# VH-VL binders against MLP-like protein 328 (MLP328): the designs that were tried, part 6

Target 1, 151 residues: MLP-like protein 328 (MLP328), of Arabidopsis thaliana (Mouse-ear cress) (q9zvf3)
Amino acid sequence: MATSGTYVTEVPLKGSAEKHYKRWRSENHLFPDAIGHHIQGVTIHDGEWDSHGAIKIWNYTCDGKPEVFKERREIDDENMAVTFRGLEGHVMEQLKVYDVIFQFIQKSPDDIICKITMIWEKQNDDMPEPSNYMKFVKSLAADMDDHVLKA

## First folded at step 19 (VH-VL; from e5 with heavy chain R103K, light chain K31R)

Design f3
Fold by OpenDDE, fold request of step 22:
Structure f3 (fold): chain C 151 residues (1-151), chain A 119 residues (1-119), chain B 107 residues (1-107)
Amino acid sequence: as target 1 above (151 residues)
Amino acid sequence: EVQLVQSGAEVKKPGSSVKVSCKASGYEFRTYAIGWVRQAPGQGLEWMGWIIPIFGTADYAQKFQGRVTITADESTTTAYMELSGLTSDDTAVYYCARYGPTKWGMDVWGQGTTVTVSS
Amino acid sequence: EIVLTQSPDFQSVTPKEKVTITCRASQSIYRYLHWYQQKPDQPPKLLIKYASQSFSGVPSRFSGSGSGTDFTLTINGLEAEDAGTYYCHQSSRLPYTFGPGTKVDIK
């Protein structure tokens, strides 16, 4: 089995890339309300809510299990991409490296794609590949669509 | 049922240290933060710090940096708060509280531990 | 850190009257504001979480509103048992902080 890898997937979404990017870049405080079945809480450890380099802590449910995650945020406005650099939490007990990138790309006036890139490295050879977490983050992007459109 | 049970009252001399325990039960201890809050006699609530057990490291209010240590023992589902360099200003009731699973409200509190610092 | 202020500091209220307590934050905390009630010789109890969500077991006469920097706790029809001190608390960003408290007495 692989000890490290990169997952890449595209999630089709509606509307504008700018609106979706704004949600993930600057409106994380809305996540518990928008997709509460996935995310139950978020708080700022360091920085500001919309600042590059900010550290946030998340409560979420993955595969029916409540978990917690600390990440450092990177913002790329030029490419409309946000990066979650994993620091601590349940997923980091499994993975030494866990970086998730959400990039929003306009394809047509009413259609966009969210390109999700997950860079991962196991803590050790006995840990499983994080395919379940890729499924999880895909669901976050997909389920946020309706809420962004209604805003 | 979710419960937090704290250790008993303490009487300490100036310059000494106190370590208060908070035994948690009824939920997944590793996942949810335990905060520590103190209240001096006749005064308001003061946030001291917190720990998310799975992280293993705590965050503190600036006022207590370098003087307070918050830890968590997963094997006993117990959180600890140690305060050193005690003075009479540290006389207070100390509370532990759980930050609940949604929206980070402190939904369950310990009964409080009275710490008295006197010569 | 985010500084929370409360108004008023003290209220003496006749039973069945409406009580309003305000909490203001030095910067936006969105809706991550919680209200606690504390009675003498007891730990605080959570009343309202996330600005407006009533905690389980809390009487319907308690309600919360607001977002951003201005929040309000309302008691519609004060009962004698509601005497105590009320605190707001923000969990938007570390370090977390409390308001100074509002003491409510019964006339």
Scores: ipSAE 0.944, ipTM 0.962, lowest interface PAE 0.4, mean pLDDT 97
Fold by OpenDDE, look of step 20:
Structure f3 (fold): chain C 151 residues (1-151), chain A 119 residues (1-119), chain B 107 residues (1-107)
Amino acid sequence: as target 1 above (151 residues)
Amino acid sequence: EVQLVQSGAEVKKPGSSVKVSCKASGYEFRTYAIGWVRQAPGQGLEWMGWIIPIFGTADYAQKFQGRVTITADESTTTAYMELSGLTSDDTAVYYCARYGPTKWGMDVWGQGTTVTVSS
Amino acid sequence: EIVLTQSPDFQSVTPKEKVTITCRASQSIYRYLHWYQQKPDQPPKLLIKYASQSFSGVPSRFSGSGSGTDFTLTINGLEAEDAGTYYCHQSSRLPYTFGPGTKVDIK
């Protein structure tokens, strides 16, 4: 069993990479309304809503269980990539390292992919691999598609 | 049923400290923040700070930074607020409240704890 | 910190009349504004969450609107039991803050 690893997946989306990137970069305040079945709340601990280095706290539901997550945000406008650096929360009880990167890539005029990279390291050998969290974040990206398109 | 039950009234001398407890029940204690709000007689509500138990560390309003300590005991599902260096200006009703799962609103409140500071 | 202001400070209203209370934020808080009702010798009660969503059990005469920096609590047809003080509260950014409150009395 692996003690650390990197998951990579691609989620097909519609529309423009710019719109999706904007949602994840600068419009996190919309998440509870857009995908409320996943995200129930978000607040700023430090920084601004759209600032690099900002710290945010999230209430979310993973596998039917309410959880909380604190993360530090990194923004890469050149590559249209947003990084969630895990700091505290339920997932961090299992993982020492939990970094999730969402990158949006235009493939055709009407089609994009969201490349999701999850870098993880267990707190100890007894902890499970975070495959369920990868499934979770994939769902976030996928379900946001309709809401971005309607905007 | 979600409930918050606070400790009883306190009478304190200036310069002393007070520690108010807030017993939570009916929900997953670790996941939801407990906030502390005080209200001086005839005055408005004042946010003091909060703690998300699973994080274990609290955030405070600037006014109380260095003088207030908010903690959470998961084993007893109890949150605590300790305020030191008490003066008559700290005479107030102190409330604990849960930040619910929706948009971080305080949906359940304790009954309040009256703290009186007098010589 | 984000500063919240309210208007008016106090109003005395005849039963069945419309009551309007405004809350203004020093900077945008999007929709992360909540309204509380407090009666004497009682803890506050949540009325409206997230600018416009009524909390469970809240009468339909209460409604909230607004986004960004300007918000409004409306009571359509004030009842005697609605006497009390109303506070707005923001949860957009730490530290969280309250408005100064608006006292509503019944004529």
Scores: ipSAE 0.929, ipTM 0.956, lowest interface PAE 0.5, mean pLDDT 96
Fold by ESMFold2, fold request of step 22:
Structure f3 (fold): chain C 151 residues (1-151), chain A 119 residues (1-119), chain B 107 residues (1-107)
Amino acid sequence: as target 1 above (151 residues)
Amino acid sequence: EVQLVQSGAEVKKPGSSVKVSCKASGYEFRTYAIGWVRQAPGQGLEWMGWIIPIFGTADYAQKFQGRVTITADESTTTAYMELSGLTSDDTAVYYCARYGPTKWGMDVWGQGTTVTVSS
Amino acid sequence: EIVLTQSPDFQSVTPKEKVTITCRASQSIYRYLHWYQQKPDQPPKLLIKYASQSFSGVPSRFSGSGSGTDFTLTINGLEAEDAGTYYCHQSSRLPYTFGPGTKVDIK
């Protein structure tokens, strides 16, 4: 129905917002070890592992289907938020805009939320709304929780 | 069964170009990278570049920038590597290899294509 | 570009002995390091991926270890069929690179 939109959700997590943010901001190399059933590989195309404007390529499985994705990230240390802006891949065949913002907010000494904002626009009206991709990124955040907590 | 089958041996003159094909089968071609690696006689392996077919663009090692073009044709599940401005230093075996589904290891290799550059 | 070095360049080893080959990266590649075996007149063959994960069909005498910048391939009990050249390869950052190779001969 809608050609473009914004999804927002919150995922409750445990521990330190700073540690969770660091994982998503700077430690993507650990994702295959931590959540390998979702993310099978990450490699640097341009920039550094922890730099604003870096470009990375991801190999992942969504709904049982292997996909590949190229993104440029934007880092906002003040708000502990990282944005993954879609450049190429399976998701970009459905969407011409796919920006996912992960923001980590400390609620109490041991409780945080990951606020996930997905800004999207369909390639055309025949494409589905990206609810499957929202479900996917929510599961990444939820499943990563245990590994960050133990680090 | 995942397979990569390369085109046959080539003999070329200096200054010409060569285009090697790599026919892939047994997997979803568009999703996984194919890399190109060469080996001069008695020497080690050199990474030349790669392509992830769904992206439609290739990345190259600096040494080959400007001389190599790597492409992919999804309709025939075939990757190509074209090297221009050949010299005798380009005499080598050229391999294609697929990057596997995890951690970006080269898990399947073509049989190799010998390119000989001589006067 | 990330430079990989290997040591030794060459070793001649008595059958059933242990072979140790090292690979060093010019910067951290975490665990994105792979080992390949190449026998004469054959394409390379993947042995170990991701520093320590044995590839399908690889004999148990082959093992890999290390992370960051220092990696080791070990052959515990060398067999005659293991003669060949061994290469490390990094996939942490494009452009990818290979080490120069280590040739292993049987005495």
Scores: ipSAE 0.872, ipTM 0.930, lowest interface PAE 0.6, mean pLDDT 94
Fold by OpenDDE, look of step 19:
Structure f3 (fold): chain C 151 residues (1-151), chain A 119 residues (1-119), chain B 107 residues (1-107)
Amino acid sequence: as target 1 above (151 residues)
Amino acid sequence: EVQLVQSGAEVKKPGSSVKVSCKASGYEFRTYAIGWVRQAPGQGLEWMGWIIPIFGTADYAQKFQGRVTITADESTTTAYMELSGLTSDDTAVYYCARYGPTKWGMDVWGQGTTVTVSS
Amino acid sequence: EIVLTQSPDFQSVTPKEKVTITCRASQSIYRYLHWYQQKPDQPPKLLIKYASQSFSGVPSRFSGSGSGTDFTLTINGLEAEDAGTYYCHQSSRLPYTFGPGTKVDIK
């Protein structure tokens, strides 16, 4: 089994890449309302809600289990990409490196893709690969679609 | 049932330290933050800090930075708040409270611990 | 830090009357504002979370509204048992903070 790797997947979405990017970049405060079955809470530890380098803490449910995650945010407006750099939490007990990048790309006037890149490294050889977390973040992107479209 | 049970009343001399415990039960201790809030006699609520046990590191209000230490023991599901350099201004009821699973309200509170600082 | 203010400081209200308490934040906290009730010699109790969501077991006469910087707690038909002090609390960003409280007394 691999001790590190990079997962890449594309999630088809509707509407505007700009709107989706805005949601993930600057509107994280809406997540508990938009996708409450995934995200139950978020708070700012350091920085501002929409600032590069901000540190946020998330309460979420993965595979039916409540978890918590602390991340440092990176913002790339040029590429409409946001990066969640994993710092602490349940997933970080398994992984030494856990970076998730959401990039929004306009494909047609009404269709976009969310390219998700997950860079990971296990804490040790006994830890599982984070395929379940990749599935989780894919579901976040997909389920946010309806809410962005309604906005 | 989710419960927080705090240690008993304390009487302390100025300059000393106090350590209050908060025993949590009925939920996954590691996942949810425990906050500490104090209330001086006849005054309002004052947020001191909090800890998310799985993180192991606490955050504090600036007023208490360097004087308060909040810890969590996962093996006993107990949170602690230690306050040093006590003065009469620290006389208060100290509460621990859990930040609940949804949208970060403090949904369960301890019964409070009275700390009296007097010479 | 985010500073919360409340208005009024004190209300003396006849039973069955409507009570309105306002909380204002120094900057936007979106909907991460919570309301607590505290009675003498008791710990606070959560009434409303996330601006408008009633906590379990809270009577329907309690309701919360608002977003951004201005929030309101409403008691529709004050009961004698509702006497106490009400606090708003923000969890938008650390350090978390409380409002100064509003004392509600029964005439």
Scores: ipSAE 0.934, ipTM 0.957, lowest interface PAE 0.5, mean pLDDT 97
Fold by ESMFold2, look of step 19:
Structure f3 (fold): chain C 151 residues (1-151), chain A 119 residues (1-119), chain B 107 residues (1-107)
Amino acid sequence: as target 1 above (151 residues)
Amino acid sequence: EVQLVQSGAEVKKPGSSVKVSCKASGYEFRTYAIGWVRQAPGQGLEWMGWIIPIFGTADYAQKFQGRVTITADESTTTAYMELSGLTSDDTAVYYCARYGPTKWGMDVWGQGTTVTVSS
Amino acid sequence: EIVLTQSPDFQSVTPKEKVTITCRASQSIYRYLHWYQQKPDQPPKLLIKYASQSFSGVPSRFSGSGSGTDFTLTINGLEAEDAGTYYCHQSSRLPYTFGPGTKVDIK
């Protein structure tokens, strides 16, 4: 049972990597409308909706439990990757490091991979590994797929 | 049922401070923001700041930076707003309100606390 | 800060007529706009959240619309008990803000 680690997974998606990237990079205000059973609200604490270093606060439901989360984002346009760096919230009571990277990679004209990398470290040894949070973020990416195709 | 119950009316002298309490019940206190809103006589609503209790820190409107302190005590499910350096312009009704679980409306309001600043 | 403006500042309306109140934001707040009703000596009450979603127990004559920067609260068939002041409020970005209010009186 590790005290720190990195989870990596790939979620197959359809359409344009650039369009999916834009959704995660710049259009988080659309998440409650698109995947409202997961994300109930997003608000800006600092910066702009589309700016590197912006801080946002998220209300979401993970495994039927309402949670709140504050993150600072890093934008990497060259790799079409956005990083959500954990600052505060329910997840940060279990983890002292929680960084989730969403990278969108075009595989063919209509096929994309969302590569999700989660870098984590437990607050202490008796905390669980964050497998439920990895399951959660995978579900966000998968469920958003249809809503990017429609938009 | 979700309720917010505020402390009673206060009369204060200029230069002093006031601390208003907001006792929450009927929901998971630590997860949802409580905002503070004031209303001077005959005036509109003015957002002062908020706290999400699990974060432990508050955010404030620019006008009140340096004068207001908003805190939350999870053990008593009570939020507090303390305003210092009072002047007659601070005479107002002070409300607390909870931001609801979906789409960020202030869905439950306290009854209000009248603060009168008089010399 | 995001500035919200409302129009009109005041209107006096014959019962059963339609009331329209607008709220404009200084930048896009998407649909993160909420409407409150306040009667004298009472706390505000939530009417419409997220631009158009009616809150529990709100009469069907109240409706909201709009997105981006322009929003409308409509009272379709004003009742005497609807007299009061109506405020818009944005939750798109901190610090949050209120509009200045629109007072509605019954003729």
Scores: ipSAE 0.855, ipTM 0.927, lowest interface PAE 0.7, mean pLDDT 94

Design f3
Fold by OpenDDE, fold request of step 22:
Structure f3 (fold): chain C 151 residues (1-151), chain A 119 residues (1-119), chain B 107 residues (1-107)
Amino acid sequence: as target 1 above (151 residues)
Amino acid sequence: EVQLVQSGAEVKKPGSSVKVSCKASGYEFRTYAIGWVRQAPGQGLEWMGWIIPIFGTADYAQKFQGRVTITADESTTTAYMELSGLTSDDTAVYYCARYGPTKWGMDVWGQGTTVTVSS
Amino acid sequence: EIVLTQSPDFQSVTPKEKVTITCRASQSIYRYLHWYQQKPDQPPKLLIKYASQSFSGVPSRFSGSGSGTDFTLTINGLEAEDAGTYYCHQSSRLPYTFGPGTKVDIK
C-alpha cells in the first residue's frame, strides 16, 4: 500500500467559474447554510474570512461521523484556485500531510469543471489511504453547485 | 443526555492558583470545543478561552494570556481551567460550556464554580 | 477583538408588552451572533443561535433577527418568567466576545 500520494479528479459544474471560485474564496461563511448536511460550522482562528493565509476551523460530517478540521488557506486568484492546508483535526490523526486544492476552470459559457487535487501522506504505514476524504470533498464541490446557481 | 458538571467552590489567597474541572458526558468529547466564561459579582459574561480536545491546544483571550491554562483529558472526558496569580479582581463564578454541533453556539453549560479571592 | 454593544442597558416592562433588545458589532460577523438568557444564580441559557434560529425548548415568543453588524432580540408578549439578563455573543472570529448585557425587569 502507498504511504503517500496525490489524488486528482474533475467535478463537472454549471455556470461561471468566477462565481464558484468566489464562493470558495470569499464566502465560506455561507457553507453551513448552503451545504449543511456536509458542513455544520466554521469560524476564523486567524486572519480574515477572505484573506490569504487565514486559519479556519470547520465542523463537518464525513461518512456519518462528526469531525473537526483546522486549515490554513492559500488563495491563487490568477488560477482561480484555493488550497486548504491541513493543520489539525480528525483527518490529521490519519495523515501527516493533507492538502486539498480546488481549481475552477471555465470549459464553455455554461459549463465548468472543478479540478480537485488532494496531496496526502500517512502518519504511519498502518493508516488507511484517504479515499473516503476524496469522496467527501468531491461531494462538497458537487452539492455547492445548486446553491451557487441560485445566487 | 449531554451534561457538564463542574468542581466545587474555591476560596483562594492572593497570588495563588486555582484549577477548576468540568466533567463532560453524553457526547463525543474530543470533537466539540469547551469554552470557559467567568462572571464577576454583578457584572457581565467574559470569555476566557476554549479548547477543542482533539487539537490538544487551547486559545485564550488576550486579557488572560500567560496566566490561564486550559487543558482537556480525553481519558476522563474532563476539561480544566487553571488561573494563576489570583487577585481580588478574579473573584467570580466560572462556567464551562460546550460549543454545539451546529453554528458554534454554547448549547450546554456547567452549573458554575464560585472562586473567591481574599486575604 | 470584535466589540459588542447592547441597548438598552436596562428596561422595566409590563407583562404582555413587546421587548426589543439590540446588539451591535464593531465589524461584520455575518450571522454568527447568539443570544443567551440568564436568571439570578443560574448559568446562561442559549435562546437563539446564528442570529435567528431558536434553540430547542425556547418559547415561540422569542425571536432573533439581523445580520452583519446589527442584531435584534424580540420578546413578543413578555411573561413574568422572562425576567433576567440577556447577552449577545459572537463566534465569527477568535477571540469570542460577549455584549455587556441587557437587564429586563417585570413591573
Scores: ipSAE 0.944, ipTM 0.962, lowest interface PAE 0.4, mean pLDDT 97
Fold by ESMFold2, fold request of step 22:
Structure f3 (fold): chain C 151 residues (1-151), chain A 119 residues (1-119), chain B 107 residues (1-107)
Amino acid sequence: as target 1 above (151 residues)
Amino acid sequence: EVQLVQSGAEVKKPGSSVKVSCKASGYEFRTYAIGWVRQAPGQGLEWMGWIIPIFGTADYAQKFQGRVTITADESTTTAYMELSGLTSDDTAVYYCARYGPTKWGMDVWGQGTTVTVSS
Amino acid sequence: EIVLTQSPDFQSVTPKEKVTITCRASQSIYRYLHWYQQKPDQPPKLLIKYASQSFSGVPSRFSGSGSGTDFTLTINGLEAEDAGTYYCHQSSRLPYTFGPGTKVDIK
């Protein structure tokens, strides 16, 4: 009796959709420097920093608790979207499916939207819906905004 | 407070296996990686592999792939490294070390376990 | 696997002089480079994390710098207790690797 769903939200950001996309697509090594209160480390398990199908391991703090996460990413340059597909970690103890899509859409010369889509399925009915993780990934996008703008 | 304590020295014959334990205390064992590093006499440090206990799977250096098995037991907060098919080239001190919470530095080390392979 | 090299292999240094140790990576590891000190018959000890961040309790005479492929560990005013072997270690991509080490002796 698995329960599943999809969360969608839009985070307004400033500047260039291409520059924001590049940060999430290719420059994850900068995340601990830019948003270190959220992301404490990122390392490559397989592939390269900027390759489709790469596997990365993340150390992060969610609701004051240290967690670790392993994901495989998919890159869609045509739509400026990157998908993080969950493989292992604290989040995967609650969810058997956890896919987060970050898409960057230029709305006007200096205004963009990061559309965040989270596709999820609980491990079992006793697990909570992942609203805390949605809140967390929204904060990553919002807090990264200033760092991309300064670059 | 954070501490890694390894099992005692071992003398092994060529062709056998050795299993070294690493008891962790003072932190949340399941969340942080433990790596294994060896050092042959008069030689440098050699990364063998690691495990993040909550993942339940290990990653290995190419040189050791197929010969080393790294595991973790959350109930005893103990990591293990087993090396099979021993030769005299495997004579070394074997260390476990914890990767810290940021940037993946090895911030706490075990005392080392000397393994001697002799015929 | 990412290869790390170190220079020099060995240094014999008069106390209070400056020691410079270089580590080079075969490809960019950004700032994911750490320095360890090992004294005879002891386990290694973390000195510098993330290229330049001094670890807790490390004397201020130790500093690290660099990014990309070239990194430097500096000891500004060598003390007798600093004799030992220094290793760089990368954590940018698995499998992780160590440099071959630089031995520092007191002249």
Scores: ipSAE 0.870, ipTM 0.929, lowest interface PAE 0.6, mean pLDDT 93
Fold by ESMFold2, look of step 20:
Structure f3 (fold): chain C 151 residues (1-151), chain A 119 residues (1-119), chain B 107 residues (1-107)
Amino acid sequence: as target 1 above (151 residues)
Amino acid sequence: EVQLVQSGAEVKKPGSSVKVSCKASGYEFRTYAIGWVRQAPGQGLEWMGWIIPIFGTADYAQKFQGRVTITADESTTTAYMELSGLTSDDTAVYYCARYGPTKWGMDVWGQGTTVTVSS
Amino acid sequence: EIVLTQSPDFQSVTPKEKVTITCRASQSIYRYLHWYQQKPDQPPKLLIKYASQSFSGVPSRFSGSGSGTDFTLTINGLEAEDAGTYYCHQSSRLPYTFGPGTKVDIK
């Protein structure tokens, strides 16, 4: 079993890559309304809702367990990509490195993909690979799809 | 049942420090933030700071930076607030409160600890 | 630091009438505003979270509305036990803040 690695997956979505990117880049305050069974709350620790380098704190439920997570974000408008760099939380007890990149790519006028890249390293050999966290973030992207199309 | 039980009333001299404890029970202590709020006699509520125990660090209102220290002990499920350099303006009731999982509301409050600062 | 203001400071209201309390934020806090009731010599109690969601066990006469910078707490049919002070509180960004409070008295 690997001690570090990179997971990559693609989630097919509908509509505008720009609208989906805006949701993830700038509108995290809407997540509890849209996908409240996954994300229960988001608050700003430092910076603004839409700023590069902002630090946010998330309450979420993964595999039926409430967890909390603190991240610093990096914004790449040219590639419509946002990176959440893990700082603190339940996930960081298992992982020394946890960086998740969401990139939104327009494939046709009505079809996009969300390319999710997860860069990770275990805290120690006894920790599981983070496949459940990859499943979790994939479900966030998939379930948000309907709520961007309606907005 | 989720409960927060605070330490008893304190009488302090100006220039000293006070440390208030907040014992939590009935929930996953390490996962949910505990905030500290004070209320001077006849005055409104004043947010002092908070800690999410699993993070191990606290965040403070600017007014209290440098005078307040908020900590959490996961082994005893107890949060602490220590305020130093006391003056008569620090006479107040001090509350701890838990931030609930949804939307960050303070859904459970301690009973309050009266701190009186007098010469 | 986000400043919350409340109006009115004080309101004396005949029983069974409607009470309206407003809270205004110095910048958008979206829906991350909560209302608390405090009776004399008691800790505050959560009434409304997330602008409009009634907390468990809160009577239906209490409701909240608003988003962005302007919020309202409404008591439809004031009861004697509702006398106390009402505070708004934002959790959109740290450091969190409270409004100055609105005291509601029964005439």
Scores: ipSAE 0.858, ipTM 0.926, lowest interface PAE 0.7, mean pLDDT 94

